VH-VL binders against q96il0. Designs and how they scored, part 222

Target 1, 167 residues: q96il0
Amino acid sequence: APERGAERRDTAPSGVSRFCPPRKSCHDWIGPPDKYSNLRPVHFYIPENESPLEQKLRKLRQETQEWNQQFWANQNLTFSKEKEEFIHSRLKTKGLGLRTESGQKATLNAEEMADFYKEFLSKNFQKHMYYNRDWYKRNFAITFFMGKVALERIWNKLKQKQKKRSN

## First folded at step 7 (VH-VL)

Design T5h (framework fv_ebronucimab)
Fold by ESMFold2-Fast, scan of step 7:
Structure T5h (fold): chain C 167 residues (1-167), chain A 120 residues (1-120), chain B 111 residues (1-111)
Amino acid sequence: as target 1 above (167 residues)
Amino acid sequence: EVQLVESGGGLVQPGRSLRLSCAASGFTFDTYAMNWVRQAPGKGLEWVSYISGFSGKTSYADSVQGRFTISRDNGKNSLYLQMNSLRAEDTALYFCAKETEYHRFGMDVWGQGTMVTVSS
Amino acid sequence: QSELTQPRSVSGSPGQSVTISCTGTSSNIGAGYRVHWYQQHPGKAPKLLISENTKRPSGVPDRFSGSKSGNTASLTISGLQAEDEADYYCQSYDSSLHAYVFGTGTDVTVL
């Protein structure tokens, strides 16, 4: 089994956590789930002879990861914030305090919380629809560039083989 | 060598439109995210808008959302900012800025800026 | 508007060390988003001085250093020189605003 590698919890502006791959790794490295997005980040290996097309594919994949991480980190934060605001508002409407006599957070019944979930899903329907649309667009683009890179590699192998044959 | 040059600024009346351009040279433009950052006379830096490299995903500061549109033409190595419904508070020097390769949240190359004055 | 708080001004004598603080909140620096520092001389564009809390871009002297702890990032200029007289801005990302945020800026004067 290969060494897991050191993990460092640095966060990019988009909310993506960074990780340190194993020393001398020649492969992409998958890190632990991000604290905010709950998604595993990938650190992409950069070959010494990376072509411009391979660089474009890698940067597209990195950018897609950052976008995806940021979307879910923000969505999870928004959910938590709005949930607390909803609970606070309902408790205030009932004339209840924010904490029980034991000092624990006051809570709402499952039926009352169902109202929040329905409202949250309805409110965020368009946002999630656009996310899914963009997710599919990004994956189509990645697949397209993966195809281009594969064709480039095949062509380069054929060119090298033909040059050897020509000599 | 690696350079960004803004243009299109000028004096414009409130409620009108203006389009800024930023010409990039010396690097592979389509692989980097780009930002517009502004600075009102005698004041600090304020982030305006972002556009990703390949996918063209955009985001905007709340103060300009719905009025400004960032776009790019990777074939022409150019970045644009379409500014509609201009207000006096939009008066500022507008910089285009390139994000770094390793840390796309940092801005390692800046233009000299183009001045936009919104006044009668 | 700016979401990161910096002192308005800091002053020192040549050869002295000065430190500029950049204080954020739990939605930006406190959330673990990295801090960048920019130097701006009057009438000129900002220049990236420190990246990712602590990294120096090529051409930036070792006397510039960055650090971060909790909600606060700091830029330290050791061996202060006349050419260090400039405005300094920190920058991070804010998850609640979904936006890049800059500091209020600090004017460094060399006495």
Scores: ipSAE 0.000, ipTM 0.487, lowest interface PAE 14.4, mean pLDDT 80

Design T5i (framework fv_ebronucimab)
Fold by ESMFold2-Fast, scan of step 7:
Structure T5i (fold): chain C 167 residues (1-167), chain A 120 residues (1-120), chain B 111 residues (1-111)
Amino acid sequence: as target 1 above (167 residues)
Amino acid sequence: EVQLVESGGGLVQPGRSLRLSCAASGFTFDTYAMNWVRQAPGKGLEWVSYISGFSGKTSYADSVQGRFTISRDNGKNSLYLQMNSLRAEDTALYFCAKETDFPRYGFDYWGQGTMVTVSS
Amino acid sequence: QSELTQPRSVSGSPGQSVTISCTGTSSNIGAGYRVHWYQQHPGKAPKLLISENTKRPSGVPDRFSGSKSGNTASLTISGLQAEDEADYYCQSYDSSLHAYVFGTGTDVTVL
């Protein structure tokens, strides 16, 4: 007896989108946001007759998406871990427990957290600057290859059109 | 048919260098990332190094960082691993592996491996 | 942990089912990186058996199946056969190491 694809609720804590494109889709699809990177992945359609140039463009777009997702997943993970360490260190310094009397997590006030945010942004400034530079370089390359693919398709259509029609 | 053929392995003394090669055929080599994976006798698989197809970006396992250099020649459909300052613990069968379509991070084709033995 | 944890060995009789677990951390499997499975017979190169958690490459029998939940992926071999006696490895990617990681490997014995 075939089971319909009921969602596994016990897999909810995964860091990956549960959305998958239809198996018979013939164009690119956008998935739900990744839990860690907060970015929506694009699932690329692969044509049966993909040219080498079209393959290069697709691979470049896929590699760029991966680079982008890895960067933001890593940044978000690092932020969360360092934030938790900062909070715990400050609470220990004050002689406070990690939990309130009601069992809730103990927190720092906005002024104390501002110190953490300032330090985190400052030490990651160079990393974000290089990220932006690479992002622009990658998008320039993608645009360039998109232009090449468009020209290839126009040229192929012109070649087809120039063939004499048989009576 | 996709084929990967490794060569260049052999017996070398500690501290010396060796260069491995991998000849690829049956796919558009310059569009796929390539990896080296090793397996010490009787042990499990250990990832060694990565090189992307488009940008030539490289990465290495901590155990080989600074000693090994991965490179490729897309005009010759060839992948290389330059191994310097070899240690006894580098003794292993070295596999050339092709990545699946990105962003899947899987290795869909492997060579048969070339044996590197580092001993005095 | 840098390496994914698998049981050292599992065994079964012909026709039975065996399951191999692959446990990672929040920086790899728990972060949502896909899990791939490889079968390696003695003296041979590894062969891709399951890709992207659940997908079978062409030519792989349907008695092999994969699943994933949280930090753990599993490979199930139903209708166990003598030819399934081999080493099995899981593999993913680790964001904290910026590296590919393999499992410790599992030896499957067909009794």
Scores: ipSAE 0.000, ipTM 0.514, lowest interface PAE 14.7, mean pLDDT 81

Design T5j (framework fv_ebronucimab)
Fold by ESMFold2-Fast, scan of step 7:
Formats: structure tokens, C-alpha cells, sequence
Structure T5j (fold): chain C 167 residues (1-167), chain A 120 residues (1-120), chain B 111 residues (1-111)
């Protein structure tokens, strides 16, 4: 696998974003697509008075993003490596070089590549099924915690109004 | 089958350096984070260091920060731990441990460990 | 050393159930980071026993189960067998230390 460009997402103990948000942002920021995952990372704004529940939601969203980025970076790297190996193997079998006369990478026709795509999807079926299951579970959990945070904020506003009116 | 084999341990004097190696096989090495975890004789497990797969981002336990350096050579399927300024309290069996995918942060495979003894 | 608190030892006779607690703080288990469990027999490397609080890897008997509530995770071994005599470690991640953290370890003795 090429070593250039943006890094592939991996599990890190720190679990931090690998891009820099604009200065003075008061909202979440969406970055450019990651080279390997091809997904846009989100950098989360941290309020000065973040509650424990708000922190839990933010960390769940950050962890879900890292998980999602890692899955697609892994998948895309595996796809690219296996695709290159498949092409090289087929070209060698045909007695062809890896480069055309013009110096461009030699490729296979659409029919030959279709064989690779079918095999790749088939052998990754279970992996993709578990990804989809976990993706939906994570988004359900995020939605649930977003609801809890919303209720907490409503409750806090009501409590502040009561204290403001106390004489 | 996944295999991790550590080497490079031995007896070393305080203040000296030692480099550990871990040879990995049976999985796509450059895809996974790798870790070093140590265990002093008769004591519990202590996480030492982490390195991500492709990007090589690292992190360290506070006890070794500034003294140890984790690195990897994906072309050789090898993990390393450069240990400088060794102390008696660094005496331990050092395990190479594979990170699991999907950001779960568990260690799904471990090597048998290599013993590092720091004494005069 | 380790950051999560476990009892030093638990014991039982064959066929009984034992439970090992793993207590953390608001920066690790209490923050929602998942708990993993490892079994280590004398002279051997640790083996992953429970992943993500409750999940069993292939080959792990169903008499091993994990749970989590608040700041505490638990490993329960039902139908205790002689081969279960080992050290057990919990593990999570700590956001304040930016580090993986292990439990203090529990020695399980089967008579």
C-alpha cells in the first residue's frame, strides 16, 4: 500500500481528530475527505460548560466517527491492494508488462474487473453485514443520547427560570 | 494463524538501552494497531505503548514517556520498542499485542513475551 | 501500574459461580469506554475472554459472561471448573490519561 497523503484511520488510545478546524468556531466543523476512507471527518465543538451527559454524547459521536473512518480506510486499502494484486497476476498470466507503451499503468477490461468485484464483495459479505448492523446500532444510540441531552437542556432552562423568579 | 513472536530481551544495567522486536504473521500487519504491554514478575499487566497501523501515530504510558520509542516496519511485518534510560522498575516480561479492528481497543492476540531484567 | 480496581482473589468449588468486579472512574468505565476481560494461566500469555463488556470470542464457553453498570464491570464464571484457575484482568481506556488501563488482577482459585 502507498504511504503518501493522508493517514489511514486506526484505533488510537487518544481517539482524536486528525484534522484542524477553523479558528474561532462555535459549531462542529466538517473537514475535507480523508484520502483512504473518502469520508469527511467532523471536528466537534466542546462547550465551556459541557455536562457529563453532553460529554458522553460527544465521545460516543467521536468514537463512532473513528470506528467508521477506520472501517472504510481499512476496506479501501484492502480493496486497492487486492485489486492491484489481481491486475498484476492477470497481466503476468497474459505475458504483459505492468506499464503501457505510454508509461501509464496497465489495466484489465471491464469484464475481467467484474470478476474481481464479484469475488471481493462475496468474500467481504459478512464483514459488511456486521458493519451495517453496528452502524445502525451506533446511530440509534447517538439519537437516543441526543434526546437525553435535549431533555437535560430543557430541564435546566426551567430550573433557571424558577430560580430567577424566586423572591 | 495469527502469530506474534517477541525477541531482544535480556539482562541490562540501569541507565542503558535495549531494543525489543516482535515478528508478526498470519494477518495483514499494516492494517492493525500494535501495542506493547508489560508484566513485572508476580505483578499485573501494564500497557506501555501504542502505534497505529498505516500512519504510525504513537502514544505512551506516562511511566515510559520520553524514554521509550515504539516503531514498526510494515514491509517486514515487525514491531519494535526502543528502551532508553532503563530503570529497575522497567524489569518485566514484555508482550507484543495486536489491536482489534473497529476501534474496540481490545487486544485480540498476544505473543509469549520477552523478559527484560534491569539490574546491576 | 494498573488503574482499575479488582478484588485480589476469589475462590470457589467446582460447579459454583464466582463474580469478579472491576471498578473504574468517570474518566474510563464511567465515561462509557467499553470493558474487556483477559484470562492468564501461569506462565502463559493473556487470552481475550470477553470483549466490549458482554461479547464472547469464538471458542470461549458460554459459562463466562460479562456485564457493566455505571463505573463497574463484572465477569461471572458459572459452573466453575479446575481449568478456570487463573488470573483475570479487566481493561478499558482512560480519557484523562489518554491510555489503555488494566485492572489490578484477580486470582481465581478452584479449591
Amino acid sequence: as target 1 above (167 residues)
Amino acid sequence: EVQLVESGGGLVQPGRSLRLSCAASGFTFDTYAMNWVRQAPGKGLEWVSYISGFSGKTSYADSVQGRFTISRDNGKNSLYLQMNSLRAEDTALYFCAKGHEYARWDFDYWGQGTMVTVSS
Amino acid sequence: QSELTQPRSVSGSPGQSVTISCTGTSSNIGAGYRVHWYQQHPGKAPKLLISENTKRPSGVPDRFSGSKSGNTASLTISGLQAEDEADYYCQSYDSSLHAYVFGTGTDVTVL
Scores: ipSAE 0.000, ipTM 0.459, lowest interface PAE 17.2, mean pLDDT 80

Design T5k (framework fv_ebronucimab)
Fold by ESMFold2-Fast, scan of step 7:
Structure T5k (fold): chain C 167 residues (1-167), chain A 121 residues (1-121), chain B 111 residues (1-111)
Amino acid sequence: as target 1 above (167 residues)
Amino acid sequence: EVQLVESGGGLVQPGRSLRLSCAASGFTFDTYAMNWVRQAPGKGLEWVSYISGFSGKTSYADSVQGRFTISRDNGKNSLYLQMNSLRAEDTALYFCAKDTEYSGRYGFDYWGQGTMVTVSS
Amino acid sequence: QSELTQPRSVSGSPGQSVTISCTGTSSNIGAGYRVHWYQQHPGKAPKLLISENTKRPSGVPDRFSGSKSGNTASLTISGLQAEDEADYYCQSYDSSLHAYVFGTGTDVTVL
């Protein structure tokens, strides 16, 4: 059993970092960009009287954020790795070393790198298309649950007014 | 009240096919990930397959990849497992299980009673 | 095949405390994926006992508790009772397999 408060870093799937909001936060908190995904995490404020439906909406939003961060962390890693492999391959084909005489990383010119970018975009076209499809599906689900939460809050307010009128 | 009811199990010969169904009620089916988990007689739990709610993304245990297909019909609140090229080692009680979260990976809060699949000659 | 390692069995007397370990690797528990615990009585479906390392579902007695450190998660049953005789399974997600993984299972005997 933990003794102390919860201001600790938590590790998300695929090495994506998570941050906890300050203990006294009464609003959603936006963190610094994640090292791997380069996206800013949002930590959601949890009301003391959160309904089960509100909890489901919050968890759906948190899960969508984790999915989004994981996707971009993996994309950035893949891009960097394939870029380095491409550069290494092309330099080897030219009979050049990976480092210049000064010890700096050897690079390719813009014309040569255009081949890599074209290939990378082509290879990842279907992956990005599926990402966009899933992103829209997730946002539709979030909107649907936001509507349900709104209706619940309206109904509770009407019920409160009805109780007030009965007195 | 959340309920999951499996059906479609039975005795089948090796190499044949079987389709399992899971009827869900008591929750908003289309917003939750669903799973199949199996348990061979006297053995432990083995995860088989996953399908997300809205995006319909699937994943499979290596032992069933290419042979089993998970699917769902959100309009009918139903989950399916199409099992092809069945092997003796597929013999197990097959459970339908609901993820606690929308995209999965957060444990299974409700389980059905299971449907028995026996692959034998 | 189970991916997470649990002891085959643990035993205790009524009123005692027992702890069940669940040991994973850097691709699952060590990677920060949450651990869930299930209780299964003979002939019954599993029941979620602890979710997300430490959270207790409604209806689960407070004598059941979960913890996690590094590659290992633990389930502790305090005030052991006869009805706790069951199989217990841990579960996590494995990034290298892209799959859920269950523990090998632990049989709890109340002597």
Scores: ipSAE 0.000, ipTM 0.468, lowest interface PAE 18.4, mean pLDDT 80

Design T5l (framework fv_ebronucimab)
Fold by ESMFold2-Fast, scan of step 7:
Structure T5l (fold): chain C 167 residues (1-167), chain A 119 residues (1-119), chain B 111 residues (1-111)
Amino acid sequence: as target 1 above (167 residues)
Amino acid sequence: EVQLVESGGGLVQPGRSLRLSCAASGFTFDTYAMNWVRQAPGKGLEWVSYISGFSGKTSYADSVQGRFTISRDNGKNSLYLQMNSLRAEDTALYFCAKEEYSRYGFDYWGQGTMVTVSS
Amino acid sequence: QSELTQPRSVSGSPGQSVTISCTGTSSNIGAGYRVHWYQQHPGKAPKLLISENTKRPSGVPDRFSGSKSGNTASLTISGLQAEDEADYYCQSYDSSLHAYVFGTGTDVTVL
């Protein structure tokens, strides 16, 4: 029935929105940014005739996406907490209140925040290097399996052509 | 407050099974990797098992590989360790530990639950 | 089993400084994996004391400091106090084992 709809939003326990792909979708679906990681999730299309190798590639891509989402959710949480602590510390040092006369949270200007960004990037430099290293390793593995899938498809095409010539 | 509470420990005979639980509160459970770490009486810390937050990817120390299974229920904020084919050498206090970030350190630990494997 | 080597014991008097070494290999500390330090009092759970080689968690006094060079990490306790009497463990990740590894542990006595 039409009430089921082709597109529906559900929020997963991880805070990731779930979108239903359109009926008869033949390709991957990209959702809205995740609440915590701010990354857009990909919902992978599963072909009816998916080979074991194609399934392995899809699962590897799904696992990599989940790993990536977890990393950035943690980074964003840490950034937010440390930013708040930094702002409170600097306002205290200046003898200023935590609120403006309008009742909004008191903030630091871009020049004052530059110290925080420099500190955050510096102390997280090695963490980001390991993230980048793991990210490249995962993408190398994905590329490798994409190559295997491509070779499998070429081989299957050649076998089909040969069979046609024989029949 | 972040809190981890282990349960399920006890006296068990060699070759039997036991299931440990860890109840988590005070943080977004599904975001963080979780670990089991054990400590035999009077000995040092030994890492047992890891499970990631979102994907549930697992890994195990060689000494428990094939015998122990780590799992989680993110809807219940709970971590589990299914221990099969227990040996005397598995006798230890078992801690549930949360990672600050994936593979970057254990910022919170439970009080531990004692597992004694003896006839 | 423990894969990182620590001295079995270190002792000092109140007010002195003590340093605990943690020596790994090219597959863990030498590979650039971060080192974390834990303090464990008898009958208590371990407490994270130093994270990511040098970072102090909230509530940890500044007299505790960490450093790392090559295959070795060090924990230094300055202004040693009676309450510092505890076991200390380093921890890292080992790429060849695909496992977290702990140090052998060091018993700090305050005499």
Scores: ipSAE 0.000, ipTM 0.463, lowest interface PAE 16.0, mean pLDDT 80

Design T5m (framework fv_ebronucimab)
Fold by ESMFold2-Fast, scan of step 7:
Structure T5m (fold): chain C 167 residues (1-167), chain A 120 residues (1-120), chain B 111 residues (1-111)
Amino acid sequence: as target 1 above (167 residues)
Amino acid sequence: EVQLVESGGGLVQPGRSLRLSCAASGFTFDTYAMNWVRQAPGKGLEWVSYISGFSGKTSYADSVQGRFTISRDNGKNSLYLQMNSLRAEDTALYFCAKSTEYTKYDFDYWGQGTMVTVSS
Amino acid sequence: QSELTQPRSVSGSPGQSVTISCTGTSSNIGAGYRVHWYQQHPGKAPKLLISENTKRPSGVPDRFSGSKSGNTASLTISGLQAEDEADYYCQSYDSSLHAYVFGTGTDVTVL
């Protein structure tokens, strides 16, 4: 119907697939920090003429971001949980309750907490080592695909120049 | 259309080995994480193993760690599960499942499964 | 090492609303890991029904909705229909196990 066509025309057909958050920015943008990982997520822009190679690069970057957020969310939560368990255990060993007589949360001094930090870092050394290895491996792969995309764009630009000269 | 087709299941004796395959089509295979999920007859779903896209990072359920090996051949759009030292408890329908782009541990497409029976 | 806990069965009449709970621990749902829901009809592969706590994949009716609070996620099916008879599974990630975990499963019966 003409009314339906007019309504469709009022909403740009390409607007959905090329919607740029926020405002009219048509490139990647950074969101607020995640509650658990404290990392800012990147919302990737998808161009309408994305090549298969460009799609592979974007998906690799998205996969790496998700992996990175999962690691830090897990690390932060594990730290908080083990810190709480350590404090409760030490207070129990001293015969103290979780709250002071004034109702305040009972805490350990800096020297006592140093024991926890040293143990936590030692316990998680191998995990952090493997994280760093995987992080470098992922960034190497991203750099490699960025190089391939750059070469593709150079090739396409050269083909465009040849076509222009043939006109 | 996304399709996942499992093969390689069958009857096998305890302590032996079996290799499962999953043929993928309809999507850019090398950019997605892949998983194996099993379901024992009349029971619920149990995640078995994960492999990431480009990096090939793997992980396993404790019940199969050291016995099963997940691998992929991105040039052939194929996923594999090498199952060693099989136990009666490994008897299940084994599904190949594709992870979503944004959420590694949600599975947007599944195969129909291949039955593995471990018995004497 | 227990899976996420779901009720074994839930029943309702056509047109009614039913809710399925999925209860985890501080190492999975309570840790902030997202919850996904799958529908499985007899003899069929599971189908993704709800992603990331609340998101519906294309083709899933708006009668299905998800929510999450604390250690518990819920799947609500409104306007219950005969074709909704199936097994439903929740799924998340567990930081202590370093593994994906599924719920025990819930059989939905339309009476």
Scores: ipSAE 0.000, ipTM 0.493, lowest interface PAE 14.7, mean pLDDT 79

Design T5n (framework fv_ebronucimab)
Fold by ESMFold2-Fast, scan of step 7:
Parts: sequence; C-alpha cells; structure tokens
Structure T5n (fold): chain C 167 residues (1-167), chain A 121 residues (1-121), chain B 111 residues (1-111)
Amino acid sequence: as target 1 above (167 residues)
Amino acid sequence: EVQLVESGGGLVQPGRSLRLSCAASGFTFDTYAMNWVRQAPGKGLEWVSYISGFSGKTSYADSVQGRFTISRDNGKNSLYLQMNSLRAEDTALYFCAKGDTEYSRYYFDYWGQGTMVTVSS
Amino acid sequence: QSELTQPRSVSGSPGQSVTISCTGTSSNIGAGYRVHWYQQHPGKAPKLLISENTKRPSGVPDRFSGSKSGNTASLTISGLQAEDEADYYCQSYDSSLHAYVFGTGTDVTVL
C-alpha cells in the first residue's frame, strides 16, 4: 500500500481473506428510514468468495429494494402534495384563509378529509395492484435464486467431503 | 471485449420522431441492465432512461417521461430508444451505457461512442 | 440538468496533486447514495474512473482516489500527468427526483 495517509488510502489486507473488522459488518445491516419512502434500507454484505449465482441473488435483492424505495417515495410525495392542494382548494371554496387567526396552519376535520382519502385510494387502486403484482414476481424470483444458492452450497460441501474421503 | 455502437441519430424537425439503436457485443447482453445517457453540445451528462435485463423494468428522467420509450431485443443484442415529440432541448449526443450487473442501476461501466441527435427547424 | 455541484475548472503542473469536490444534498449524497466518477477526454465517451466512492476499476492507476464525507465526495489525482487533462463528472442517485444525477463537470488542465 502506497503512503498517502492511513485514513485516505485503503488497501485490501494481505495474506488474510474473509476478515471482517468490527466496524465493517460480516452480515447485512439495516439503516435508518429514508426521509421520502419511510423504508429502512438494507446494506448487503459482500462475501470474499461470492459466486456468480450469489452475486445474481444479491443484485436482484438490491434492485428490488431500489424499486421499492422509488415506489414509496413517489407515492408519499404524491399523497402529501395532493392532500395540501385538496385542503387549500376546500378552504378557498369556504372563503377561509390558509392560516387561522392564531397563525396556525388551517386544516379540515376528519369528516371533510374522508372525501380526499376515498378519492385518493380509488385513484391509486390500479397502481397499488400493479405494485403488488410486481412485488410478488420479484419475491418469487428471489425465493427461486435463494433455492439455487442453497443447492450450490450443498453441492460444494458434498464435493469437499468426497475429496476428503478419497483414501 | 465489450463494445456498444449507437446509430440512428440525425437532423430532425421539432415535433417529429426518431429511433436510436445500440448494438452490443462482448458480453451476455440479456443479463445486463442498459441505459441511455445524453450530452448536449458543450454541456454535461444527463441520464435519460434505464431498462433491466432480468425483470424488463424501465424508468425515465422527468424531462423525457411520456415522450421516450426504451426497449431491448435480447435475440439481436440490441437496445432502442424511441423518441417522440422531439424538442430543441433534446439536441444532444446520445450514449448507450452498460450497467455493472444484470440488475444494477448503480453506475455505468462501459459506454458507446454516441450518436448525435439535432432537433432544429 | 446537473444536480451535483463541482468546480468549473482546476489546474496543476505535472507531479502535483489536484482535488475535485462534488457537493450534493440530503436527497442524494447526504442520504448515503454512493458516488461514482467518470473521465471524459475531448471527443471521447466517458470512462468509469471510480465506483462506489472509493473503488478503482481494473486498469485505473492508483494515482486516482475517491473519498466521501457528509454531502461531499472528492476525487484526488496525485502525481498529475499530461494525459489526465480531461473533463471529470461525479454521479449519484437522487431520492427526491427518483433519478440518476450527474455533477456539473470539472475541466482539469495540466500546465
């Protein structure tokens, strides 16, 4: 490793593989909720000896996470914007200002908001159905590849045992 | 050796359509995500569209959503970008770019040389 | 349109070091999305130079290094060579735009 300063240069350790320092997890870990999607991201651990099949599974899981994050970030943003527009429109129709006399943000009661929620859910029903369909397709694919990885690991273990038993 | 060769660019009038193609070789095309990235003359890079290899999922930049369609023909090792309702702002060199894995959206490990699209009256 | 801010230009002489900053927001780099760097010579396609903040692809000299802290990523070119004269772009993902975002680009000149 060239000398440029320990914390500014990082080189893989020599002579020892699979070593995971305490600050670098040897397992997947869960991060804080994303501000826009409200979903916790999973940071996937990459093994030193990852097979092509294991990489395929990991990348599929990462892509599924990204797809899921994007969907919910979009959905939450759309909900918030349309809710604000609905409240603004209804207050204008009633001849009310956007702020109360105390300076608080004006709002609608639960009964008035029921119309918005009903319309929003109805409008987004098809979108959620397509989301659920794609979610099942992705999970089926993930499960299938998890099975493939499990079989690969069993086969590799059996190959190793056969080699050891060759007296 | 990975190669990506774009074609289909040219001079086109505003409001019309154009279809770009990208011929891929040197890798198992059907297992890798593909992207289009553009660069207006003298300007920076702008991501345009994504298509996955495995799931066939697509996504688009807001500036082209509803006007452009990305597609692929895995039997022909080819990527396409159907560009409708073209605007002067779409004038750019269009690059075909490969993802790092069959599912990855993270970064672009190989790029073509680009095909120039000029939208002008 | 570019979302990540880079200096317009940086310059150095052969053998010196230059650093290019890439500043984002809480919706991209600050949210933990990784930063990648591309090198583009005039009239050529971009080439991947650094991936995932710090990783060098095969064939990239170790003179190129990346780092990230908070909302800012940096590309450092040590032992500057004439062939390093090019445009450099950072790239990440933006959760509010739901899109990949590139930096404004930095022109490196070797005097």
Scores: ipSAE 0.000, ipTM 0.496, lowest interface PAE 14.0, mean pLDDT 80

Design T6 (framework fv_ebronucimab)
Fold by ESMFold2-Fast, scan of step 7:
Structure T6 (fold): chain C 167 residues (1-167), chain A 120 residues (1-120), chain B 111 residues (1-111)
Amino acid sequence: as target 1 above (167 residues)
Amino acid sequence: EVQLVESGGGLVQPGRSLRLSCAASGFTFSHYAMNWVRQAPGKGLEWVSYISAYGSSTSYADSVQGRFTISRDNGKNSLYLQMNSLRAEDTALYFCAKGTEYSRYGFDYWGQGTMVTVSS
Amino acid sequence: QSELTQPRSVSGSPGQSVTISCTGTSSDIGGYKYVSWYQQHPGKAPKLLISDVTKRPSGVPDRFSGSKSGNTASLTISGLQAEDEADYYCASYTYRSTHVVFGTGTDVTVL
């Protein structure tokens, strides 16, 4: 049975593999958002009698999740790096320091950031198009295998019912 | 298993050109930024060049800007460094390095390097 | 040609802890949480030990830990072992986005 948050795995008493759930963890759905991709990981339950076809579907879904997380982690990384470069280049041009007196990062106003956002979106247009194409291809494959698994499960249940009806 | 294998290094005269190649395997090459990093004999690491996952963005160390060109062929899982107008100071072991997973800053996999010697 | 300053060498005995400092400026270490550490054995390629100041990739022992304060990042190796004898490099991304600056390198000796 799947549980909220991270998967639990216990080791010897001195081990560090124990799950430490957050306070009043009833608010966790599956997993917390990954720090880098900002996507919530899905914990997949592995049934005791998983068929080879069910295993292929599960692995395809896991691989798709990893691909999706990697894409958005890299996108967020690129955005953060380019945004910081832009801000610091503009602050340097103005003769301003990179940090405020409180030690926080100095920032630009919304009007100054408009050019950066426009350029970032235009630079990433083709990248997002390729991502969407591959995302649809992966979802089509998952749907196809889900159909195959559903047919296998129906067939197995029909066989089970037939045997139970026979004497 | 992630593998990066560099080739194309050798002995070259000052002012001439070399093209380095890096063959990647064991990961989805087109999804990751790639870098070249060099190390002169007995010295430390120096970042040389960056290319984004789809090749839409590149950058270079000031020491090689205008002389080196980074490129990639995602269909062949290959990274390249075209080095023009070579100088004695470019003598180094050149590493191909993969950008990290999950938006981490750094290089998670490196090749073994290819040696470039620029000498008269 | 490296911009980040590291000590040339540090040494320790097996089981002890050693710390390597890496000092930069507000345009690299001081300005961002984008510090990584690499281990290089003689004649071998560098291996990533730490990314984003504190994050260990899978397969790196928890004996390796990273931290940062102001313009200085630190790598601490606890429970020092003979196989930890190597060169260690810090690296930081800079305000120039994709540009990376490496440290001068530190030779760790296990005596």
Scores: ipSAE 0.000, ipTM 0.458, lowest interface PAE 16.0, mean pLDDT 78

